# VH-VL binders against q9nrl2r1430to1533, part 127

Target 1, 104 residues: q9nrl2r1430to1533
Amino acid sequence: GGVHELSAFEQLVVELVRHDDSWPFLKLVSKIQVPDYYDIIKKPIALNIIREKVNKCEYKLASEFIDDIELMFSNCFEYNPRNTSEAKAGTRLQAFFHIQAQKL
Key: E = the ipSAE of ESMFold2; O = the ipSAE of OpenDDE; V2 = 0.75 times the mean of E and O plus 0.25 times the DockQ between their complexes.

## First folded at step 7 (VH-VL)

Design z4 (framework fv_iluzanebart)
Fold by ESMFold2-Fast, scan of step 7:
Order: C-alpha cells, then sequence, then structure tokens
Structure z4 (fold): chain C 104 residues (1-104), chain A 124 residues (1-124), chain B 107 residues (1-107)
C-alpha cells in the first residue's frame, strides 16, 4: 500500500464525514446516552477511528478498509430499528459509500 | 473467574499436522477476541494473530500469515491454532489470551487473561 | 513493524531496593503500551496498560510512566516474588510487538 492508496482512503473518509447522513457515525456511541449499546455491539467503530487507522497506515489492503466501513453500517442496523433516523441515515450513507468504493 | 484452559503438551516430528486448543469459561466467549502468542525456548514473546469468535474474523501477524491457521468453535467456547506441516523451528510454548476493547477509542487494546500455555516440541 | 527495545537485558537488585526498567519504541506508540511479568514456567501477567494504568490486583509498588517512544516501569520496593522477566508491548499498530524482555535477578 502506497501513498496513492492511502490518499484514496483519506479522501473517501473525508467525503463520508462531510455527507449529511454521517452524524450517527462521526464518533463512538456514548454509553451515558445509550447505556445498552456496548452490551449489544461487540466490535464498535466510527469514522474518527477509521480515519485514525488510515492516518497510521493500518490498512494494508482496500478490502480491510472496506470491511471496517461495512462493520460500522452493520453495527448501525443491528442496534437501531429499521424506522429510526439512525437506520435511515445509515442506509443512505451506505449506498453513497458503495458508489464511492468502486474507485478503490 | 474468567479462565482460558489450553490443551496439553505435544511432541511431534517435522511434517506432521497439529491442532492445539484454548477453551474459555466464566465469560461470554463470543464477546471477546482471542489472540495467540509464541515463545521460543529462551526467547521473548511474539504475537501470531487474533480471532473474534462471534463471526470468525481472523487477523494474522505478517510473519505468521500462511504458516498457521487460527479458528474458533463458538458452540464449545474454544479457539484453535493449527499447523498443516510442522518444522523444527515451531518448537515453542504457545499461549492464548483474551483481548478487551477501549470503548472510547474503539481500538483493540491489551490482553487481560492468559491461558497456561501449550508446549510444542518438534524433533526427529 | 514497530520494534520495541528494552534495557537493561538483566537488572540485579536486592529486596527492598527500587528497580527501573526502560522500553523504547522505534516510532511513537502514543500511550498504547502494556507491561507484563513472566515467572519461569508461567504465562505472562498483565501489570500496566495505557502506559501508566495498573491492572486489577497489581500492587501499588508497580508504576508505569512515559509516552511516545520512551517508557519506564518502576518497582518501588522490590519483593522476593518480583524476581521475574518483564516485557513491554505496544498495541498502537498491528502487528502488536513485544520488547525482548528485562530479567530482574537477585544480587
Amino acid sequence: as target 1 above (104 residues)
Amino acid sequence: EVQLVQSGAEVKKPGESLKISCKGSGYTFTDYWIGWVRQMPGKGLEWMGIIYPGDSDTRYSPSFQGQVTISADKSISTAYLQWSSLKASDTAMYFCARHTYDWESGYYEYFDYWGQGTLVTVSS
Amino acid sequence: EIVMTQSPATLSVSPGERATLSCRASQSVSSYLAWFQQKPGQAPRLLIYDASTRATGIPARFSGSGSGTEFTLTISSLQPEDFAVYYCQQYDNWPYTFGQGTKVDIK
């Protein structure tokens, strides 16, 4: 994984962060605000964590980066009922990600 | 009373296959990663890889990729480390360890509980 | 990979004295550093994580300090049961890596 590969990951994370539907994903879910989240979700992740992993060159393959983004969406749909604002935002952001991920 | 109990010592010849085990008890096995660590005689500790038993997501250290297979059977709360063909340089103590998360950062953190170790001796 | 280097290789100390062990990383690991104790024939035991946080049940005489590339484990008043090998381990980047160990021996 060269400079161009890591730059592409950085650009994609920035695009996700700037998307209107990124609000449920910007940082880890608060235990104070959502007390049972960490009882249900055992592999928590958020865009700030993924960005940090990109910056530390932890992704050696595009598939590893994609897997972490997909884990983030999977967690959203596991915890949040289908008709919630969080689940709806996740559905739209995931669709956007799938289009952008074709560049990788 | 979290415990990780490993299988007993093994004596093998080069070219033989081997599968050793690590059984977790006293906690929900599918909620924690299990890692494997090698310690060669008189040497230090080396991370081999980790597995999340809930979905069998497995990650290897680059130096062990392709040399071993890590797996888990969540129905019996057991993780495994397997060699298809042993070599003399595989002679070592092998430890399993349970990993916990930093919920604030989401990063993988330290290993809090360790198995007692499995001694593997590979000689002619 | 990040290389962890411990010094000294062997430290000879009398009971009741202070022992200071060093660990250096080849690049910054922030505070993502753990210390382990290993006695002959036993599994490693977690002492310190996040560079300075004592694990549950670890005596107050063990303390960790440092950040970035330079870390120290201090045993303020060495007890007979503290003679062991000590390892530092970074968990900032995969693969996680250990130092080669410092053996704390009786003089």
Scores: ipSAE 0.000, ipTM 0.549, lowest interface PAE 10.9, mean pLDDT 85

Design z5 (framework fv_iluzanebart)
Fold by ESMFold2-Fast, scan of step 7:
Structure z5 (fold): chain C 104 residues (1-104), chain A 124 residues (1-124), chain B 107 residues (1-107)
Amino acid sequence: as target 1 above (104 residues)
Amino acid sequence: EVQLVQSGAEVKKPGESLKISCKGSGYTFTDYWIGWVRQMPGKGLEWMGIIYPGDSDTRYSPSFQGQVTISADKSISTAYLQWSSLKASDTAMYFCARHTYDFEYGYYEYFDYWGQGTLVTVSS
Amino acid sequence: EIVMTQSPATLSVSPGERATLSCRASQSVSSYLAWFQQKPGQAPRLLIYDASTRATGIPARFSGSGSGTEFTLTISSLQPEDFAVYYCQQYDNWPYTFGQGTKVDIK
């Protein structure tokens, strides 16, 4: 048991995962559950993938990390109509992200 | 290193309950689906179901829906497969496996790491 | 469910020879197909995913091809450690389904 330093990116991903509106973003949209998703969304991403990229030190610039988070929200709004619970959750979580991103 | 370690062999009688485990280590347990696969003696592999430990989203193969319960305890990085009442036909090797993702040339999914298996024998 | 059919059930091959294993899906699975190797008493080992992509650490003698409903696993020069049962698996639609397996046995 030692204490391990968390990167700023890891801390922000943890905050997003813990947010009540993270449920549409925790994991990749299942092709089995939503067969047409990958016909529409060509660059799929989710918080679990972003967290893995953070843990593997794959983000060389903060802008690359921010771009992946923004891609996640963009995909949500592209696939889901504005009145869906997914789109509403995405709107609130994106606003939360913009506030928390000041820690970067 | 990524590792899935399953609980030891079980010998049970029909009607008994059983819960077997699959413990993940070397990765963030809540970020990957865990699947369960049955292999009857001398037969092939069959998917039972999958669980995402981060939110407990669980999907069963139709032939196993209602026959078993899949669960996970993220505080100890462990997934479970449970029977309320065992049948002789449940005699099999049970494997757990971790789902993974590849994004370099598109969206691809597959099961990359497997547990060593848990042999369950149910006889009277 | 999508039914996966493997042929032959048993393939007898001598060391150094080429082995070709077939897998057919009852409906198109695009390229969402994986190949696994299983030796007696062991867990399955991933060989190929996305029909043709070799998994990390898998020797170059293993190759996969095909799309849609017809898939092939080729072992270009069979080694003694390659005698095993091979399974194909589709992951295009739930439930995920395996073929019945092809046993690669010594001639």
Scores: ipSAE 0.020, ipTM 0.676, lowest interface PAE 6.7, mean pLDDT 87

Design z6 (framework fv_iluzanebart)
Fold by ESMFold2-Fast, scan of step 7:
Structure z6 (fold): chain C 104 residues (1-104), chain A 124 residues (1-124), chain B 107 residues (1-107)
Amino acid sequence: as target 1 above (104 residues)
Amino acid sequence: EVQLVQSGAEVKKPGESLKISCKGSGYTFTDYWIGWVRQMPGKGLEWMGIIYPGDSDTRYSPSFQGQVTISADKSISTAYLQWSSLKASDTAMYFCARHTFDFEYGYYEYFDYWGQGTLVTVSS
Amino acid sequence: EIVMTQSPATLSVSPGERATLSCRASQSVSSYLAWFQQKPGQAPRLLIYDASTRATGIPARFSGSGSGTEFTLTISSLQPEDFAVYYCQQYDNWPYTFGQGTKVDIK
């Protein structure tokens, strides 16, 4: 617990950020450029928010960290039709995440 | 602690190029937008543009589109504001500022930390 | 662009008095409004965000209220260090825009 869990979360977020398919997830969707996004998505999240929560030790359990990552993917698939570049990137990054999360 | 440190004052002639900097420390530089604000002598504040250093997504205020270039080098946690050809009307104090997010609600953006400012004087 | 209009341009008050500053948006900005304080020769300092939330370290005498198009910053008992220019800023729509500022000066 504690220190080892935090290091594992940090490493996984860094790996996700560096992945080629992370581009839709690096930062929150702009409500200015996509005005209807926040009418549809009620719990927005992105990798930068998750990383800051990790850095502030806000995740008490690995399941809470995993839930936030899964929420990020769920939001992607809810807003973006399955044939979009966003949804395709999300599908590939989620598969990568599932493999890496086995280490948690 | 979070800190934004800007480059020193500049005195330039019209037509010269200039690049000023804003170095972030005490936080993950690539996770926050950096904005640039102009304050002309004796006047109020004007947003020029913002950049997300993680992917170089850059947005300009319409009044500054094509007038300046905003960039960032994430390897040294530094954002830049650049003019290809300065005008006397560019004489102003320039501030950089960090945008933050409300982590609970996910979409509120406000400026929580500011650099000390860079005074740019353009005269013949 | 959303135009932010502050009133009055200059507010003259005595130490210990209450100051009320107004900020009006040309269209609704919901609660995506911040207030900044700027003293001569200094960078702006964040006071209030989300219309009514005080930033860390900001004294309780500063309070913000409002939503939509009408916003107010109140300083309940002005201290000598509070004489400054105050700016409102919307972050609901790009480009983000500031009001022209209200100068709070000694009567």
Scores: ipSAE 0.052, ipTM 0.721, lowest interface PAE 5.8, mean pLDDT 88

Design z7 (framework fv_iluzanebart)
Fold by ESMFold2-Fast, scan of step 7:
Structure z7 (fold): chain C 104 residues (1-104), chain A 124 residues (1-124), chain B 107 residues (1-107)
Amino acid sequence: as target 1 above (104 residues)
Amino acid sequence: EVQLVQSGAEVKKPGESLKISCKGSGYTFTDYWIGWVRQMPGKGLEWMGIIYPGDSDTRYSPSFQGQVTISADKSISTAYLQWSSLKASDTAMYFCARHTYDFESGYYEYFDYWGQGTLVTVSS
Amino acid sequence: EIVMTQSPATLSVSPGERATLSCRASQSVSSYLAWFQQKPGQAPRLLIYDASTRATGIPARFSGSGSGTEFTLTISSLQPEDFAVYYCQQYDYWPYTFGQGTKVDIK
């Protein structure tokens, strides 16, 4: 249950962070560099935020953790056109996530 | 416990190079931005720039663009502020500070923990 | 850049009195405003962020208010350890900018 799933969340976030395609997701998008991002994306999130939530034991269910990861990918595809390096990295990382999430 | 520990005071001459450090501990170093703030003697605080150690994304205040280099070595949880050629006007206290993200707003950062400061004196 | 102006430059108060410090932005910064305390020879300490949220470990006597261009920091019953310089900082627009500081001195 809860403690087993929390340990699995920690392992999965570390694997996502270490993945070559994690670069668009490591930290929140900068409003300074991308001023219109927060006009379009209303629920911003990134791997560093998710990792902190895991470390603070804020996820009680695997579904809550999965929802935050999926929100991160959804934001990527909403903001970035399909042909961008960000969207392509997101597609590959999401596929990797779906394989790893089978363990949750 | 979150701590930022800075390198010791420096006394230099104009034209010399210098690199000062800020070592983080008690948290995941790669998950937080590190910023540098200058305080000239008897003056207020000036934001110099910020770095995200996880990918070395670095941003400078326009006043400091090209004047200093900010870098980080995530393997030893240390951020750096560097001058290629010091000027007398660089005499100041330099602080590093950890910047936290505001999870609710999602995009603004404020200084939550500070190093003790490094005094740099540049005189001929 | 957004210019932050603090007033007064120096505020003289007696222990136990209320101190009110003002910070004005040259344009709206919404609620993205922080307050810091700095004592001589020490690093700044975060007191308030998001205009009114107290940082962890900060006593209840410190409170922040305001939005847009006008902000206040209030110290409801000033203690001897509260004599310091106080800075406001906006983080709505790049570059982030500090006010020039208000020195809170013993009367």
Scores: ipSAE 0.103, ipTM 0.746, lowest interface PAE 5.7, mean pLDDT 88

Design z8 (framework fv_iluzanebart)
Fold by ESMFold2-Fast, scan of step 7:
Structure z8 (fold): chain C 104 residues (1-104), chain A 124 residues (1-124), chain B 107 residues (1-107)
Amino acid sequence: as target 1 above (104 residues)
Amino acid sequence: EVQLVQSGAEVKKPGESLKISCKGSGYTFTDYWIGWVRQMPGKGLEWMGIIYPGDSDTRYSPSFQGQVTISADKSISTAYLQWSSLKASDTAMYFCARHTYDFESGYYEYFDYWGQGTLVTVSS
Amino acid sequence: EIVMTQSPATLSVSPGERATLSCRASQSVSSYLAWFQQKPGQAPRLLIYDASTRATGIPARFSGSGSGTEFTLTISSLQPEDFAVYYCQQYDWYPYTFGQGTKVDIK
């Protein structure tokens, strides 16, 4: 029954959610607040969606989980200029993720 | 009786294309993943990738990503491993194997049944 | 990737004797470890999964133990048909990885 990788995914998502730099990533970007976001970003994703996928056991491989997390960071850096609070938070959170993902 | 039957041995030249097959019988083909494993002459086993025949969801080992294509035709219970351009370094025995998975969590586990292997020799 | 290291590379034993094969993971793989037997000219055969569970049809003389990073396959009374190469494989971390094999040979 259960797989270590799925338990590790849940643990890692919780750690990401609790991190001080998670604020740009907790939920999908609001179209009302950021109207051009979905014109630029074609594959939106956020930690709440990734966590739901983990809880529903939709990731079969660690690489699929890692790809969704990396997509989230890639979207952040594509939309947000380097000098923004969002991009700086993304840089720090991505570094934290890479350290933790070595366990995966 | 669960059985995986692979296509026969192949002798090829560098640059040629090749597609080998693995046919499942004795079980519901779309309920299990099919994996491919390489064994170079005198060497150990290397996991190449897997496919879920029900929806053709395919995942590759990073070492084999871009080197081969894995596909399946569920209508004839057959999985395939394909090269667009063979290299001498592709000379090996190739095994297909059925992956069990945890149906509750939806995660695959281990190889339970193996094909007999397909020997591929690539030489000039 | 997780590196699986098996020892010894070759184990020479007499029929009827106990054989002990080791498999070490570069980091924890919990209990998600399988053992396979491969005889010359044949496909690998699943012996043990989840570190210690014997596959269907596998004789009781084969047993597995261990968790985390250190695993052992034991053949309690080696039979002539047991001379083969044995591989361990982890399936806790992607990509799945195999050890290099231990050859069990006649003394």
Scores: ipSAE 0.000, ipTM 0.537, lowest interface PAE 20.2, mean pLDDT 85

Design z9 (framework fv_iluzanebart; at its last look DockQ between E and O 0.75; V2 from the best seeds 0.00; counts 0 for: pae E 4.3 > 2)
Fold by ESMFold2, look of step 9:
Formats: C-alpha cells, structure tokens, sequence
Structure z9 (fold): chain C 104 residues (1-104), chain A 124 residues (1-124), chain B 107 residues (1-107)
C-alpha cells in the first residue's frame, strides 16, 4: 500500500466510529465492569487503539489493518453471548465493515 | 505536541464549591482516558479517578467516591474536577494526566502526559 | 485495592554511585508497573513502564526490573539532577495505586 491506502484506513475507522453500533468497540473493555474479560480475551483491541495505530502509520499492509478490525469482532463474539446488546451491535457493525472494506 | 493545561491556583473557604479544569490539546481528546491525582502537602500521589471523555465513562477510587465529581466537555477538550463543599483537608496539589496506549502489549495502560498542577488552598 | 510498598523511605547516595529502590505489591501485578520521578514543585515524570521499558527520552542510567510482586528501580550512576522522590505505580487493576515514595537525597 501507500499514501492512498493510509487515507482509506483513516476514512474507514472514522466511519466505523460514527456508526450507531460502535459503542461496544470505542475503547477497551473495562476491567472494572467486566473483571474476567482479560482472563478470556488475550489480544484485546478497540477502535481508539486502531485509530492511533493508523495515525502512527503502524499498519504496513491492508491485511494487518483488516486483521485488527476482525480481531475486534472476534473478541466480541467470543466473550458475549449471541443475544446480548454487545453481540448484536457487533454483528451489525461487522456487516457494515465488510461493505466499506471493499474500498480497500 | 500533546499538552494538558490546568486552571490556576485557588484559595477557598470551607463549604465553598470549586471546579478546576484540565484542557487537552495536540491529540484526539475523546480517544484517551484523563485522570486526576491528588498530592497533599508533603505526601505522596493518590489516584482520584479517571474519565473517558468520548462517552463520559467514569471510575473513582473508593476513597474519593462521593467526595468529588469528575466530568468532561468534549466540545472544548476539557476535563473537570469539582467539589460541592470544600473542606480544609482538600488543601492539596491536583494533577490531571492522560494515559497512552501500549501498541505492542495492547492491554497495558500508563499515564505519560501530565498537567502542571493546580494548587487548591482551603482555609477559614 | 493493591497496596504498593516502597523501600527505603529515604536513600542518601553520592553522585556517581548506584541507587537501588525497591517496590513490593500486595498481590501480583504481573509486569504492569511504572516508575515516576517527581522533583520539588513539578509534576511527576514517567521513567519506566511495563516494569523495565524506559520511556522516551529517559537516560540509560535508569533501569527497571522485576515481575509479579517485587520490582526494582536502579540508577547506575547517580547524577546531581536525580535528587527527587520516586514512586512506583501498578496499573494491573483499578484503582491504580502508587507506593508511598522513596526520597533520594544526594549525599
């Protein structure tokens, strides 16, 4: 990738953050609210971290960026039962992501 | 460059209210936790609480729960610490601090940017 | 809440000598341990995070070690500007807590 690919990462993260279903993914899950989360999820990640990695040019390949976004959804589905608000939001946001990722 | 600029020193009387501020610049204010740390005269550092300005998610240390209110106004990139009724024992230096992300660990959070401090003196 | 205990309370060291500061946690904090320096009238300054990683711009004479419950900050050759109070802080579990501090006086 190059300059246009970096701009596409920025644009996609902005669109994900703006989406109504982004609320479970904006920041790392709180260990205060969910004490056992980090016993189960070993590679935590969230949109604010992904945005900072984009801003710092940490992604060298589009596949690295996509892997972090998919890891974010995988963590959500691994931890949260299907009928929770978190898992439902994850399903809808992931579907939106797949549509937008065609721009990459 | 990342900066946290705090409001100026305060001299107050017991029972008065007070709201001090911490303005962040040089970064996306809504993407980082801001915390408040108290340092009483001649004493060590104590975490009071943290806030995520993007959604106002807030956590207090147990000894400060109900003693202060932490808030943020994301439209002006400013976090606040406030008392409804000051006590003489609130005399201290108060620092705000911003956390950073450890990209390589992904889990570890540490506070590497600090405001200059706000001295609050409460005396009758 | 996790109690952080530092020793000694005060350490008197001549310039050029080695200073060793200890920090003990009441339960394991893995490697989620930071060290801060605070000079009179100033905000704390991050020295070490993740138990052993120097923050950007921190001189190589500062090093951290340890894991679990026992941690050490070493200043390999103390300089006059290193007169300060040093705090350890765990960030494994909320509330984050500081040790009570070790004051380093230059002898």
Amino acid sequence: as target 1 above (104 residues)
Amino acid sequence: EVQLVQSGAEVKKPGESLKISCKGSGYTFTDYWIGWVRQMPGKGLEWMGIIYPGDSDTYYSPSFQGQVTISADKSISTAYLQWSSLKASDTAMYFCARHTYDFESGYYEYFDYWGQGTLVTVSS
Amino acid sequence: EIVMTQSPATLSVSPGERATLSCRASQSVSSYLAWFQQKPGQAPRLLIYDASTRATGIPARFSGSGSGTEFTLTISSLQPEDFAVYYCQQYDNWPYTFGQGTKVDIK
Scores: ipSAE 0.272, ipTM 0.791, lowest interface PAE 4.3, mean pLDDT 90
Fold by ESMFold2-Fast, scan of step 7:
Structure z9 (fold): chain C 104 residues (1-104), chain A 124 residues (1-124), chain B 107 residues (1-107)
Amino acid sequence: as target 1 above (104 residues)
Amino acid sequence: EVQLVQSGAEVKKPGESLKISCKGSGYTFTDYWIGWVRQMPGKGLEWMGIIYPGDSDTYYSPSFQGQVTISADKSISTAYLQWSSLKASDTAMYFCARHTYDFESGYYEYFDYWGQGTLVTVSS
Amino acid sequence: EIVMTQSPATLSVSPGERATLSCRASQSVSSYLAWFQQKPGQAPRLLIYDASTRATGIPARFSGSGSGTEFTLTISSLQPEDFAVYYCQQYDNWPYTFGQGTKVDIK
């Protein structure tokens, strides 16, 4: 990666965070609210973690960035049944992401 | 670069209200939990609660539930700790602290950055 | 809540000597344990996290060990600036809890 690539990743994360359907993904799932989450999900991730990785230049390739975003959605669908507000938000945000990711 | 700056010392009477602040700088304020810790004179440290400024999600330690209000204003990168009615037993040093991500695990947060503390004295 | 108990309450050691501080949890906290140093009039300073990982900028003489319920902080060659109160803290479960502290006095 480069400075322009990092700017593109940051802009995309900002767009995801501002999306109405980002609420399940802003921060790591709370162990206080969802105590069994970390028993089921072994590679947790959220937008705040991804944003900090972008800011610390942890992503060398666009594919690494995309993989972390896709992992976030995969975790959502694994933990949450299809009929939940979390899964529905994830479906819509993932579709939005796929459109925006074409800019990378 | 990362700094937490707290408001100055306060001298109050029992029954008065008080709101103290913790201003973050050098990082994205909305992406990190801020916690409040009490230290009574000559005593150890106690967690009071934590807040996530990005969505205002807040958790209180059971012993502080209903005793204080924790809030944040993300437009000015500031977290607050508030009492509606102070008691003499609230006399203490109050610290704010910001969590740090463990990028290797990503699971749990430890608190690495601390404010300088706000001394609150409540006396008649 | 998880209760953290530190021992001894006060430890007096000479410069250059090894200091060993203990911390016990009332139930397992795995390795989600941190050690903090606090000097008079100052905020706490993170020394160790994940039971044994030294925080950035912390001298190599500080080391942590343990898992589950039994933890130890070791200062291998105590310096005059190491006189302080040391706290352990678990972050495995909310509410996060501190031990009562061990005061290290330099003889």
Scores: ipSAE 0.502, ipTM 0.857, lowest interface PAE 1.8, mean pLDDT 90
Fold by OpenDDE, second read of step 8:
Structure z9 (fold): chain C 104 residues (1-104), chain A 124 residues (1-124), chain B 107 residues (1-107)
Amino acid sequence: as target 1 above (104 residues)
Amino acid sequence: EVQLVQSGAEVKKPGESLKISCKGSGYTFTDYWIGWVRQMPGKGLEWMGIIYPGDSDTYYSPSFQGQVTISADKSISTAYLQWSSLKASDTAMYFCARHTYDFESGYYEYFDYWGQGTLVTVSS
Amino acid sequence: EIVMTQSPATLSVSPGERATLSCRASQSVSSYLAWFQQKPGQAPRLLIYDASTRATGIPARFSGSGSGTEFTLTISSLQPEDFAVYYCQQYDNWPYTFGQGTKVDIK
């Protein structure tokens, strides 16, 4: 492949992935680790999935991309109590995202 | 095009160590699980384990726990299966396979692409 | 582990005829069920995932049905290239497990 400039979506995903608080979001929750996760979360999503969608040019609007990111955080807060490391990481990462999303 | 290319056939003796490889291309290697499947001569398929190259999260089938080591080097988009001491009973075809995600259903993942297989023959 | 049992062990079918393959799980696997085709000297090829969804590029003559513990793969009109071994596989619970396979050969 050749070298090409990253889109705004690609760049933002890269920044999210590199963030210290991205660890709960890098991939889909494993059913092996959390057997009941998919009984509760009906629209699972993670940064690897979002990155794939970006790579496939599935986002035509910034709002669609933002919606998926917000869904990712929503899922985290729905499943994880506030005092968990996952929820705390999510809170910080979401704040970071909201700042970066202003550039979209 | 998504491809998984495995290392070549191996002929080994009992007691020897071995590490075979599976290189992925045509997709973001770190974003998809890779699994290993054993197929002994004339027999069926057996899941051995899976690894997520992005963070090296790994799960082994109980039958293979402690028998093999699954690892990955994301810098070269390669997954590995290795033995510290081969046995004659390890003679088999070994396949790697990619674990993908259904974007529409969004509930679970499945294995869609397979390597061509690596034949391992262990005999004295 | 969840035990997957396929039947029959061997299915002899004439070209153009319907082939029906069964797969039973020892416990419910919901729709976390895939079907694979394997020809001699080749890697398995994904045919069906999520019990009833055809993988990309798979001919319409292949169809999957079922949920829970009983699953079926149907080949509506067997083609010469369809003679092979077919495996079902559950991915509801780790370890993932395959059926022992059904060999579809020519009558």
Scores: ipSAE 0.567, ipTM 0.880, lowest interface PAE 0.9, mean pLDDT 93
ESMFold2 (binder alone), look of step 9: mean pLDDT 90; pTM 0.909
OpenDDE, look of step 9: ipSAE 0.545; ipTM 0.878

## First folded at step 9 (VH-VL)

Design A1 (framework fv_pamlectabart; at its last look DockQ between E and O 0.80; V2 from the best seeds 0.00; counts 0 for: pae E 9.5 > 2)
Fold by OpenDDE, look of step 9:
Order: sequence, then C-alpha cells, then structure tokens
Structure A1 (fold): chain C 104 residues (1-104), chain A 123 residues (1-123), chain B 107 residues (1-107)
Amino acid sequence: as target 1 above (104 residues)
Amino acid sequence: EVQLVESGGGLVQPGGSLRLSCAASGFTFSSYWISWVRQAPGKGLVWVGEINPDDSTIYYAPSLKDKFTISRDNAKNTLYLQMNSLRAEDTAVYYCAREGSDYEDYGDYFDYWGQGTLVTVSS
Amino acid sequence: EIVMTQSPATLSVSPGERATLSCKASKSVSSNVAWYQQKPGQAPRALIYGASTRATGIPARFSGSGSGTEFTLTISSLQSEDFAVYYCQQYNNWPLTFGAGTKLELK
C-alpha cells in the first residue's frame, strides 16, 4: 500500500515536528552559526528535508524512511556531546520515533 | 565491595534468543549508569548500550538496537540484556560495567566490570 | 560515531623501560577519555579517566595526558605484570566507542 505508507510517513513526520524535542532537527544546521558542522557531518539531514522526500514519494520502502530518520539522530549524537540540550532532545525524540515506527 | 556478576551465557543456534543477567552488589544500584560491553574472541571491546538510573532511558549502539533490549530490576539489583535473532557475529563475552559517578547528568568511565559471560552462536 | 585510533597496534618493550601509547579521536572529545588494561582471560580494568586521572588503586607509574583529539597513556617503568592489552575509550558522545587496543608485549 504505497498510498497508505505515504500517509503513515506523513503523519509520523508531522508528529515528530510537533514534538517538543524537535527543535534541533527542524531544518539543516546553519554553517554560519556552526562553522565546523559540515566538516564533521558528511550526510546532513533534517525533518524538513525528510518531509519533502515524503511529499515527493521518494521513499519506496519503510526502511528507507527509517534510515533517514536514524541518520538524523546519528548526526546529532556525533556532533553534540552527551551533556548538551541537543543530544538530550535527540534521545527523547528518537525514543518517541521508535515507538511510533512500530506502527508502520 | 562493588561486584558485578554476569550470567545466562551459553550456546545458542542462529536466530535464537538469550537473556543475560548482571547481578550487582556493594553499591546503590539504582544510582548508577550501567552498560553492557561485549568482546568477540580475540577482538576488541564494543559498547552495546547503557541505562540511565534517573529515568531508565536506554541508549543503544545503533547496530544493535533492533534486536537487543536492556532493562533493569532495582528490587533485585539486576541488569538484563535480552538478545533476539542472534547471529554468529554476536558471539562474544558480554560484560556489564558500572559507570563511575560524576557531577554530570550522564555516565562516566567504566570503573567496575564483571568477569563476563560467554555467548556462542553456532549451528 | 567517533572513531578512536590507537597506535601502535603492538608495542615491544623491556622491563624497566618507558612505554608510550597513543590514542586519537576522530573529533574532539574534550577530556572524556578513559584507559583500560586487559590481561588474557580477564575483564578490563580501569586505569585512567578524565584523560589524566588515575583510577583507584592504580600505581603511580601509569599516567594519562591529552585533550581534544590526542591522548597518551604512559607507563614510566614497566613491570612484568604490565604486559597486556590497553584500550582507550571516549564517553563524550553517543555511541560510546573504544579503540582497537595496543598490545604491550615483552621485548
């Protein structure tokens, strides 16, 4: 069910964006604000990009969608130390995602 | 004296499941971060995951989160590792390790280790 | 993930001599680095934490230094019981990661 999957992905992205801990992930990191970010993170991604991919039906498999979401969190944890607000927010959002992803 | 004792290891077939236990004593179990760390024969140390004592939040190594589940029972001072869909590459000695307390709200280095329990996945 | 690179893979040293082990992080991990010693058939033992603080009961001949991406473990005068594998580890970022280890062997 491609249509059903698309709807499920859309809904999940909406829920992620609305989550209180989504603020580090809404859009790509600014190179101006974080000059070294793109020296460290080689595959940047954010919820707005993922949402666009969903809207364009670029995800053929649920695993592809999940991979991008996991990449988003992986990037966060690689760049941000464990004691940062970003890492902590990422942890909570990822936990939420894992619960919601089980419904896909 | 701080002690960690792993148990539950053994021989399992590929696709099988196993639950490891880590019995803790000599310290306030509910106050410490504790990790699982594994070591394949003749290989290095690999972090599996950890559990936060404050809210029981669990952090996993990305490659293992789908088939491993960490949990704890504070009443029994015991940490658990549920392993499913085991493969040959999961063969290893599995250690539980206490993370030293620091002023940070996350775990520190592994100050105490159990002696480990061997898990062998083979057909 | 942050990659911890240890060098050399094997280090041959005579008793009484100085041993220097290196650990490099793929990105800054501040001082959140620990060193462990492991002998065959035994669990790892903590030596150093916070890059430079000796763990409880660790002899003074063991010392750690470094910050950011470059770290060093030094054994000032090797004793017979010091021949083992040594691992560095960062606990600055998730996931926690170890180096591949340095085997310190008798020359």
Scores: ipSAE 0.776, ipTM 0.916, lowest interface PAE 0.5, mean pLDDT 94
Fold by ESMFold2, look of step 9:
Structure A1 (fold): chain C 104 residues (1-104), chain A 123 residues (1-123), chain B 107 residues (1-107)
Amino acid sequence: as target 1 above (104 residues)
Amino acid sequence: EVQLVESGGGLVQPGGSLRLSCAASGFTFSSYWISWVRQAPGKGLVWVGEINPDDSTIYYAPSLKDKFTISRDNAKNTLYLQMNSLRAEDTAVYYCAREGSDYEDYGDYFDYWGQGTLVTVSS
Amino acid sequence: EIVMTQSPATLSVSPGERATLSCKASKSVSSNVAWYQQKPGQAPRALIYGASTRATGIPARFSGSGSGTEFTLTISSLQSEDFAVYYCQQYNNWPLTFGAGTKLELK
């Protein structure tokens, strides 16, 4: 957890947000537009929330940061059928994340 | 006609590694999603993971991520499972299974299965 | 993860009888359900896909039905070779998941 680790978390989040396939993950799913989402997904998370947590220094361990990113993908795959644009984007962004996380 | 043959199983000590192979014949291997599925003795079927036709996309069961690596060699018509840090709970028959879907889409049901290869993790 | 719940765990029936096997998904899987038969010491064999479509070479006595969360496999006139374990499986969402199986045994 020092300044160097927090800078690495911020850099990784920025790379995720800039990726073309980040669009399903930028903000929390709207309950109005997707009424049953929060009945199914009990621990919602999105890139804007993760970025806020990095900014507020809420991650003490790299594992906590990685767990939130993986939770974000897990939620996507749990809610969305495999043939949806959301699941396909999640697939590609998760692959990108795994490559970038190795550098962490 | 369609045939899948697993090999490379056997007895391995805890913490050890094995590489399983699945030799395919009777179909255009490079056009299909292929999965690994395992079955512990006396237990049910558990999906391990899948790999797309051109080796660009691989999915794993969440509990097996980072422990197993799936790969394929389309020139040899062979699917591989690299298994590391093996534990007793990894003891199972390991099957390769063909997914009956289009080349550019995600997998489907498992229309053909190999005979399986037994991996036993024991001292 | 979508949980596939099969019932009953064991079904005792006689040859010539009808067997009905149940599979319930914890979340809608549309019609993306398959059924497999497995005999002792053998690999699974696909019976039904798309909830209701028989795989190639599967006898007409096997039929499937259902959509959404509730699915059934029916074997209309049981033959001696039909005593096996039957698994349902969803392929709608990652991870792909199987039910725990229904053992169909001779009464």
Scores: ipSAE 0.011, ipTM 0.657, lowest interface PAE 9.5, mean pLDDT 88
ESMFold2 (binder alone), look of step 9: mean pLDDT 91; pTM 0.934

